# VHH binders against Bifunctional D-cysteine desulfhydrase/1-aminocyclopropane-1-carboxylate deaminase, mitochondrial (DCD): the designs that were tried, part 3

Target 1, 364 residues: Bifunctional D-cysteine desulfhydrase/1-aminocyclopropane-1-carboxylate deaminase, mitochondrial (DCD), of Arabidopsis thaliana (Mouse-ear cress) (f4hyf3)
Amino acid sequence: SPPSWASHLRPLPSHTFSLAHLPTPIHRWNLPGLPNGTELWIKRDDFTGMELSGNKVRKLEFLMAEAVDQHADTVITIGGIQSNHCRATATASNYLNLNSHLILRTSKLLADEDPGLVGNLLVERLVGANVHLISKEEYSSIGSEALTNALKEKLEKEGKKPYVIPVGGSNSLGTWGYIEAAREIEEQLNYRPDDLKFDDIVVACGSGGTIAGISLGSWLGALKAKVHAFSVCDDPDYFYDFVQGLLDGLHAGVNSRDIVNIHNAKGKGYAMNTSEELEFVKKVASSTGVILDPVYSGKAAYGLINEITKDPKCWEGRKILFIHTGGLLGLYDKVDQMASLMGNWSRMDVSESVPRKDGVGKMF

## First folded at step 15 (VHH)

Design T3 (from T1 with D103N)
Fold by ESMFold2, last read:
Structure T3 (fold): chain B 364 residues (1-364), chain A 124 residues (1-124)
Amino acid sequence: as target 1 above (364 residues)
Amino acid sequence: EVQLVESGGGLVQAGGSLRLSCAASGFTFSTWAMGWYRQAPGKQRVVVASITSGGDTKYSDSVKGRFTISRDNAKNTVYLQMNSLKPEDTAVYYCAAGIPLTNYLTGEVKYRYWGQGTQVTVSS
């Protein structure tokens, strides 16, 4: 059943699956250079699974349940060539014995070629998802709804029963994933031996469903934290309107501008990184052991640090929860750009070592 | 093709015992949950017992203490041991399998795959 503070929202989900590894850890995140008394904590939604990992599986627990309840045998979704949502959907589909069809946009030059096996594509092709390539130009001119509907109609003529999941799983039903995450955070804080409470929650915004859910949950529930969303693609005004649509679809009766502060963190644009962003990801990895994907949480954390740097006094003494939304597989798409940032290597000197006497070709 | 095949049904005297078996094929048996349901004539199909991939069991109130669900992952088979049978246990018994789909409001679960059923008749 929903959290008591969300039980008035309509419609309520009819069904859910348990797919994610929950709850995910909340722990201190000791980045250097924070203002006096400022505490940074991290919620590890990158640990919601391995091949399912990230914020997407929380949404899929509701979306895949609707698909199965409607007797779907096939799932259609759409995204960029390195979409974490498409990878999570392909994996969840196999877990549930459903066929998956992924419409993936890539460059016009590569749309007619073998897409390769980099990052998220490796997992998708390994699990046997049906991959359909389109160009970025075709995506922009036709639109995601028309593209998924065209594939839906084709599959229906072949006797299949497809269920369509929108970009990023970000519809009002998918929003319940992070409404439930807000309940999870409340429960984790209640079970602690201290009185930890967060002033701020920080999260990347890609398609809007995650920020709608966590901001609504914080507003309606006990968290009452100020939610900062860092947009990695479109301008903040677009996302205020998109989130409003999701809230209206839940009959929430609240204004998006009252419950979330959306910051611009797109840099060079979606999935494109500045050298400064990549250096930040490397610096965070080397100093804390936390690996941020460069497309979502990396941009969001970089954006947070920039905001803190611009006005450190407004952040003094605050306790901040950063939500790591996963996306590690997408890092492998950045290897060439990051090459100059990587640590060195050496050939081990074994010139004075003696071969063992008990044979060769052993693991140990 | 996912296939569930029930066996072990039949006619039995009240107070007697039966063991139902459900042989599974076409999926990885050890990762899915399994359940037994029954449907009496003119009634709705209802849950009898369920067992998770890890072996945790649940029973309806009407069969607690009399029925036992178990699974043998090496044989791809789930069992329902039915003891102290009563005439009200008369029904078609169905095996079900999958990842449990949970009703968000009630917590009741259902499964995607079903067997054809096996008749159990308990005479007075």
Scores: ipSAE 0.585, ipTM 0.850, lowest interface PAE 1.1, mean pLDDT 91
Fold by OpenDDE, last read:
Structure T3 (fold): chain B 364 residues (1-364), chain A 124 residues (1-124)
Amino acid sequence: as target 1 above (364 residues)
Amino acid sequence: EVQLVESGGGLVQAGGSLRLSCAASGFTFSTWAMGWYRQAPGKQRVVVASITSGGDTKYSDSVKGRFTISRDNAKNTVYLQMNSLKPEDTAVYYCAAGIPLTNYLTGEVKYRYWGQGTQVTVSS
């Protein structure tokens, strides 16, 4: 059943799947350069699974449930060429014995070529997802809904029963994923003996569904934390409006601008990184062992640190929960750019005095 | 294609035992939950027992202490050991499989895939 503080929302989900490994842990995250008394914690939603890793599976637990309830045999979704959502969707589809079709946007030049097997593409293609490439220009001019609808119609003519999941799983139904995440966080905090309470929640924003859910949950529930979203594409105003639409779709009766603070963290653009961002990701990895996705969580964390640096006093003594939204596989798309940051290799020099005998080392 | 094939049903005297088996194919068995349902004549199908992919079990009140559900992932088979059978246990028993679809409001679980069923008759 829904959280008590969300029971008034409409419509309520009819069904849900348990797909993610929940609850995801919360632990201290010791990033360097934090102001005095500031505590940074991290919600490890990257631990929701391996192939399912990240924030998207929380949405899919509801969206896939609706699909199955409606007797769909096929799932259609759309995203960037390295979309974590698409990867998670493809994997979840296989878990549920559904076919998946992914519309992936890429550059005009690359749209006519084999997309390769890097990062999320490897997983998607391994699980047998049907990949449909579209150019960014086509995507921009045609629109997500029209593209998915066109494919839906095509598949229906082929006798399939497709269910369309919007980009990022970001609709009112998908919003329940992080409404539930808010409840989960509450429960985790209640269980802790140290009476931990967060002043702030920080999360990346790519499509709006995650921030809609977590901000609404924080607002309605017991968390009452100020939610900071770092948009990694488009602009904050776009997401305020988008989130408002989701909230209105749930009849939440709240204003998006009251419940979430959206910061612009897109940098050079969606899925584009500066050297500084990548250096930051590397630094975070080396110092904390937490590997951030450079497209989403990496940008959000980088944005957070920048905000803190701009006004350290404002953040003094605050407890911040950062939500890691996964995306590890996306790093493989950045390996060329990050190569110069990686100097920790050498050819092992084994002394000639070390005995050699063929067959001693077994490889099985 | 997902297939579930039940076996082990039959006629047994009250107090007796039966062991039902459900052989599964067409999916990654270890990732799915399994369940046993039964339908008595003139009655609705009801859940008897369920087992998660992780091995957690749940039983209806009517069979607790008497029935045991188990699974062998290596054999892609789920079992229902039925002890101390009663005439009231007479029904067609169905194997169910899938990632459980949970009713968000009630918590009721549904499975997507079903076997053809096996008849269990317990005589007094």
Scores: ipSAE 0.739, ipTM 0.921, lowest interface PAE 0.4, mean pLDDT 95
Fold by OpenDDE, fold request of step 16:
Parts: sequence; C-alpha cells; structure tokens
Structure T3 (fold): chain B 364 residues (1-364), chain A 124 residues (1-124)
Amino acid sequence: as target 1 above (364 residues)
Amino acid sequence: EVQLVESGGGLVQAGGSLRLSCAASGFTFSTWAMGWYRQAPGKQRVVVASITSGGDTKYSDSVKGRFTISRDNAKNTVYLQMNSLKPEDTAVYYCAAGIPLTNYLTGEVKYRYWGQGTQVTVSS
C-alpha cells in the first residue's frame, strides 16, 4: 500500500514488481573539503542491481507492472546512446519475458553505423534488445513522444502489443518509484538509534521523474529535507515545469518550486564532460572508493561541491544525503577521455632471488 | 512461449502421499518464482506453496508441515511433495510461474503463467 502520507494522491498504482535489490544502503561519504560540521551521506541506489543498477529500476517496478497488467508483450522506450534507463528497461523486459525496443539518440554521423558494444550498449545488445538509432537532429525536430508512437504503430501493425515508457520512465506513474524511495529512507532512519535526520537531499536530474518523486516524498513525509536537484541537461525552468506536470498528474496540490531547488549542472551539455568534471570524478573515486558516473551523479556531486565552495557558511553544520543514481557502465564510454588521469601502473619487477618452478601457479 | 505442464496427480487414500511435478519451458527458469495453487470444487483458487528464485519457500497454513515445495533449476521443474494427505486437499492443483505481480493496494500476489492443472483426489 502507498505510504500513509501519499495515500491521497491519485491515481494510485494498481500493481508493482519487486525488481530492485532494496533497500539500498546509506552510509557516510567522506568527501574532502566539506565545511565544518557538514556531514555527507550517500544513498547507494547504484546497488539496486547489476544490470538494473541505478535509479531507473524503481520507476520500472511500477511501469512494467502496468505494462504486464495491460497484457503488453513488448516495451518501447527512448534515451541517449548510453541511457541507463534504456539498459535497465531492456534487462527488466527480459526478466519479465517481454520484448524490448530501444530508440537510442546519437550523432548524425553515427546514426547509420553500428553503435558498438560499449557500456550500456553491451548489456542492451546481449539481452537482445531491438536497437533503433535516431540522430539528435531528428530527435530534436520530431520529439520523443512522436518517435515512440511511430514505432508503437509499426509494431501494432505487426501484431504486437507494445507498451511505451517515456524518457527516463518519467511520468506520474514512474514518480512512485521515488515516492517509495522516500519511504524507504524514512524507514532506514527510524531503524537507527542515533536519530539521524537530513537537512538536504541531493540528486541528479536527467528527465525529472526521480526528483519529482523524492521531493514530493520528502515534502509529504517525515523526511522534510530540502531537495537539491542538479540538472544535467536542458535548463532548470524546463524541469520545474515538467515536474509540475507530474505533480499535477498525481493531484498533489504542490508547487514544484516549493519542494525542489533545481540547479543547472549540464556544463558542456548532456553526456559531455569538462576536464574538471572528470578530474573530480577521479578524485572522488580515489579518495572515497565511490565511483560516480560522469553523466549524472558525477555532475550532481560536482555541482554540490561547487555550491558548497561558493557559500560554505550556508552548508555549515548541515547533514546532506546524496543519492547515487548509478551509471557505472557509462564510464566505459569515457575511458579514452579519462586515460590521462590514470597513471598508477607498472610492470611488476620480481627479484631474481624469488624461486621459479613451472606449474607452481595453477590455471585450470 | 511459456509452458507449464503439471503431472503426478491422481487418487490417493487419506494419509497417503503424492508428488506433483511441473515442467517449465519458454523462459529462464532460475530467475522466476514458482508456485502451487489449488482449486477445490465450488471454491476459489488459493495459494498452496511458493518458492522464490532464491529458494525461499512459503506455505499456506493448511499445508504447513505436510507439503514441501522444491525446485530443480537444471531440470526446469518445480515439485510439490504432499504428505499426510487429507480429503480436504482434494482439488485441481495448478503450477504458476513468473515474477510475482503485486497488487499495490492489497499486497495480493499473482502470477502471469499457469499450467492446465492436475487433479488430486484424496479418499476417506
């Protein structure tokens, strides 16, 4: 059943799947350079699965349930060439014995070429997803909804029963994923004896569904944390409007501008990184062991640190929960760009005094 | 295509034993939960036992201690060992498979795929 504080929302989901590995852990995140008394914690939604890793599966638990309830045999979704959502959708589809079609946005030059097997593409193609490449220009001129509908119509003519999942799974139904995440966080905090309470929640924003859910959950529920979203594409105003649409779709009676603070963190653009961003990701990895994807959580964390640096006093003494939204596989697309940051290797020099005998090391 | 084929049903005396089998095909067996349901004449279908992909089992109160659900992933088969059978156990037994679909409001779980059922009759 829905959280008590969300029971008034309409419509309520009819069904849900348990697909993710939940609850995901919360632990201290010791980033360097934090103001005095500021505590950073991290919600590891990258641990929701391996192939399902990240924030998207929480949405898919509801969206796939609706698809199945409607007797769909095929799922259509859309995203960037390294979309975590598309990867998670493809995998979830196979788990549920559904066919999947992915419309993947890429450059004009690459739209007619084999997309390769890097990162998310490897998983998508291994599980047998149908990949449809579209250029960024076509995407921009045609729109996500028209593209998915066109494919839907085609598949219907072929006798299929397709269910369309929007970009990032970001609709009113998908919003329930992170409404539930808010409840999960509450429960985790309640279990703790130290009465931990967060002042702030920080999360990346790519399509708006995650921030809609977590901000609404924080607002309505017991968390009452200020939610900071870092948009990695488009602009904050776009997402305020988009999130408002989701809230209105749930009849929440809440203004998006009251419940979430959206910061522009797109930098050079979606899935594009500056050298500083990549250096930051490397630094975080080396200092904490937490691997951030450079497209979403990396940009969000980088944005957070920048905000803190601009006004350290504002963040002094605050407890912050950062939501890691996954995306590890996307790093494989950045390996060439990050290569110069990786210098800690050598050929092992083994002393001649070390005895050698054939067959001592076993490789069966 | 997903197929579930039950076998092992029949007539047995009270106190006797039966072992039901459900052979599954058309999906990755190890990733799905399996369950046994039964429907007695004039009654609704009810859950008897379930087993998760990880091997966790649940039983209805009426069969606890008497029935055992198990699975063999190598054979794509789920079993229901039924001991100490009672006349009240008389029903058509159905095999179910899938990732459980949960009713968000009620918590009720249902499966997408079902076998045709096998008759179990326990005589007094």
Scores: ipSAE 0.744, ipTM 0.921, lowest interface PAE 0.4, mean pLDDT 95

Design T3 (from T1 with D103N)
Fold by OpenDDE, last read:
Structure T3 (fold): chain B 364 residues (1-364), chain A 124 residues (1-124)
Amino acid sequence: as target 1 above (364 residues)
Amino acid sequence: EVQLVESGGGLVQAGGSLRLSCAASGFTFSTWAMGWYRQAPGKQRVVVASITSGGDTKYSDSVKGRFTISRDNAKNTVYLQMNSLKPEDTAVYYCAAGIPLTNYLTGEVKYRYWGQGTQVTVSS
């Protein structure tokens, strides 16, 4: 059943799947550069699974349930060439014995070429998802909804029963994923003996569904934390409006501008990184062991540190929960750009005095 | 195509035992939950036992302590060991499979795939 503080929302989900490995852990995150007294914690939603890793599976637990309840045999979704959502959707589809079709946006030059097997593409193609490439120009001129509908109609003519999932799974139904995440966090805090309470929640924003859910949950529930979203594309105003649409779709009766603070963290643009951002990701990895994807969580964390640096007094003594939204596989798309940041390799020099005998080392 | 084929049913005297088997094909067996249901004449189909992909089991109150559900992932088979059978256990027993679809409001679970069923008759 829904959380008590969300029971008034409409419509309520009819069904749900348990697909993610929940609850995801919360632990201290000793990120360098924090002011005195400031505590940073991290919610590891990258641990929701392996193939299903990240924040998207929480949405898919509701969206795929609706698909199955409607007797769909095929799922359609859309995203960037390295979309974590598309990867998660493809794998979830196979788990549920459904066919999947992915519309993936890429450059004009690459739209007619084999997309390769890097990162999320490897997983998507391994599981047998049907990949449909479109150019950014086509996407811009036609629109996400028209593209998915066109494919839906085509598949229906072929005798299939497709269910369309929007970009990032970001609709009112998908919002329940992180409404539930808010409840999960509450429960985790309640079991702690130290009475930990968060002043702030920080999360990346790509399509708006995650921030809609977590901010609404924080607002309605017991968390009462200020939610800071860092948008990795478009602009904050766009997402305020988009989130408002999701909230209105749930008849929440709240203003998006009251429940979430959206910061612009797109940098050079969606899935594009500056040298400084990549250096930051590398630094975080080396200092804390936490691997951030450069597209989402990396930009959000970088944005957070920048905000803290600009006004350390404002953040002094505060307890912050950062939500890691996954995306590790997408990092492989950045290997060439990050190569110069990597080191710590050498050819092992083994002394001649070390005894050698054939067959001592077994590989089989 | 998903297929579930039950076997092991038959006629048994009260106090006797039967072992039902359900052979599954057409899906990744180890990732799905399995369940046994039964339907007595003139009654609704009811859950008897379930086992998660992780091996967690659940039983109806009427069969608890008498029935045991188990799975062999290597054989893609789920079993129902039925001991101390009673006349009231007489029913068609069905195997169910899938990732459980949960009703968000009630918590009720349903499965997508079902076998054809096997008859179990317990005589007095």
Scores: ipSAE 0.736, ipTM 0.921, lowest interface PAE 0.4, mean pLDDT 95
Fold by ESMFold2, last read:
Structure T3 (fold): chain B 364 residues (1-364), chain A 124 residues (1-124)
Amino acid sequence: as target 1 above (364 residues)
Amino acid sequence: EVQLVESGGGLVQAGGSLRLSCAASGFTFSTWAMGWYRQAPGKQRVVVASITSGGDTKYSDSVKGRFTISRDNAKNTVYLQMNSLKPEDTAVYYCAAGIPLTNYLTGEVKYRYWGQGTQVTVSS
């Protein structure tokens, strides 16, 4: 059953799966240098699974249920070569005994070559996803809908029953993943012995479904937190319009500009990082042990800190919930760019050590 | 290709026992739930018993205390031990497996994979 405050939305999902490990932890996140009385808390949606991890599995619980209920044998989706959504979809498809087909965009020079096994792509190829490469230029000129429709038609001619999932799982059905996350947060706060209540919720925006769901849930439910979305691609006006489409598809009767504040955090662009962004990711890791991916959660957290720095008095006394949307596997695609930030290593000095006379010893 | 093959059905006198087995093939994940359903002539297919990968069991009221579901994950097989059989237990028994697909409004679950069934007939 939906949350009571969302039961008027239409259409309601017909079915769901339980794929994610829920609820995810909410705990204090002690970054130094915050304004007086400001509390930063983190919702660990990076812990929704391992191979299924991140915000995407919440959306997939509804999308994959619809696919199976419609008797699909195959799932098609599309994204960048390091898409966390495509990786989560491939993993969920395997778990549900569905074939997956991933259309992955990469550079023109690499589209005709073996794409390798870095990060998310390793997981996709391990679970046996069908990988179809296209260039970024082909993606831009043809569009995700035409590309997925072409593959759908091809598979239908082969006798398959494909179900198409849009970029990032971000359609109105997928939005229910974060509507339910809002209920989860409400329940977690109700179970606490204190009266913890968040003034703000902060989240990265890559494709819109997560921010639509959490902002609508906060607005309709008991949370009533101000939602700040940090877009890591495109621009805020585009996402206000996109989110409006998702809200309209739910018959929510709500204006996107009334329920979410969208900030531009793309920096140099999608999946491209400034040195300042990478330094921030390193600083957060070394000071807190929380690993932010540089593409989504890293840009969002960096964007939040920049907003706090611009106007510290605006943030005094506030309790802020940052939603960590995962993406750890994509960090491995950044190793060369981050190399100068990493801790040093040394060869252990064994010059005065005595080799064992009885051979090489045991590994235990 | 996932296949579920039931066996162990037959004719038995009231008060007797039967043991059904359901062998799964086609590389089913160990985290799948499995269950037994039955369909009497002219009636709807109804749940008899279910078992999770962790061994949690559920039984319909009509069979509690008489039937026992169990699983052997090494053999990818689920069993239904049926004791104290009654003529009302006469039905085709079906094995089902998968990750439970949950109806969002009602909470009822359904499974993607089904066997062809095995007949159990209990004579009075």
Scores: ipSAE 0.609, ipTM 0.856, lowest interface PAE 1.0, mean pLDDT 91
Fold by OpenDDE, fold request of step 16:
Structure T3 (fold): chain B 364 residues (1-364), chain A 124 residues (1-124)
Amino acid sequence: as target 1 above (364 residues)
Amino acid sequence: EVQLVESGGGLVQAGGSLRLSCAASGFTFSTWAMGWYRQAPGKQRVVVASITSGGDTKYSDSVKGRFTISRDNAKNTVYLQMNSLKPEDTAVYYCAAGIPLTNYLTGEVKYRYWGQGTQVTVSS
C-alpha cells in the first residue's frame, strides 16, 4: 500500500514488482573539503542490482507491472546511446519474459553504424534487446513520443502487444518509484539509534521522474529535506515544468518550484564531460572508493561541491544525503578521455632469487 | 514458450501421501517464484503453497504441517509433498510460475503462468 502521506494521490498504482535489491544502504561519504560540521551521506541506489543497477529499476517496478497487467508481450523505451534506463529496461524485460525494443539516440554519423558493445550497449545486446538507432537530429525534430508511437504501431501490425515506457521511465506512474524511495529512507532513519535527519537531499536530474518522486516524498513525508536537483541536460525551467506535469498527473496539489531546487549542471551537454568533471570523478574514486558515473551522479556531485565552495557558510553544520543513481557502465564510454588520469601501472619486477617452476601457478 | 507440466496426482486413501511435481521450461527457473494452487469442485481456485526464488516458503493454513513445497533448480522442478491427506484435499492442483505480480493496495500476489493441472482424489 502507498505511504500514508501519499495515499491521497491519484491515480494509485494497481500493481508492482519486486525487482530491485532493496533497501539500498546509506552510509557516510567523506568527500574532501566539506565545511565544518557538514556531513555528507550517500544513498547507494547503484546497489539496486547489477544489470538493473541504478535509480531506474525503482520506476520499472511499477511500469513493468502495468505492462504485464495489460498483457503486454513487448516493451518499448527510448534514451541516449548509453541510457541507464534502457539497459535496466532491457534486463527487466528478460526477467519478465518480455521482448524489448530500445530506441537509442546517437550522432548522425553513427546512426547507420553498428553501435558497438560499450558499457550499457553490452548488457542490452547480450540480453537480446532490439536496438533501433536514431539520430539526435531526428530525435529533436520528431520527438520521443512520436518515435515510440511509430514503433508501437509497427509492432502492433506485426501482431505484438507493445507497452511504451517514456524516457527515463518518467511519468506519473514511474514517479512512485522514488515516492517509495522516500519512504524507504524514512524507515531507514527510524531504525537508526541516532537522531539522524537530513537537511538536504541531492540527486541528478536527467528526465525528471526521480526528482519528482523524491521531492514529493520529502515534501509530503517525514523527511522534510530540501531537495537539490542537478540537471544534466536541457535547463532547469524545462524540468520545473516537466516535474509539475508529473505532480499534476498525480493530483499532488504542489508546485514544483516549492519542493525542489533545480540547478543547471549540464556543463558541455548531456553525456558530455569537461576535463574538470572527469578529474573530479577520478578524485572521488581515489579518495572514497565510490565510483560516480560521469553523466549523472558525477555531474551532480561536482555541482554540489561547486555550490558548497561558492558559499561554504550556508552549508556549515548541514547534513546532506546524496543519492547515487548508478551508471557505472557509462564510464566505459569515457575511457579514452580518462586514460590520461590513469598512470599508475608498471611491469612487475621479480627478483631472480625467486624460485621458478612450471605449473606452480594454477589457472584451472 | 513457458510450459508447466504437473504430475504425481491420483487416487489415494485418507491418511495417505502423494508427491506432486511440476516440470518447468521456457524461462530461467531460478529467478522465478513457484506456487501450487488447487480448485475443488464448485469452489474457487486457492493458493496452497508458494516458494520464492530464494527458497522462502508460504503455506495456507489448511495444509500447514502436512504439505511441503520445495524446488530443484537443477531440474527446473517444483514439488509438493502432501502427507496426511484428507478428503477435503480433493481438487485439481495447479502449478504456477513467475515473478510475483503484487497488487499495490491489497498485497495480493498473482502469477502469469499456469499448468494444466493434475487431479488429486482422496477417498474416505
Scores: ipSAE 0.733, ipTM 0.920, lowest interface PAE 0.4, mean pLDDT 95

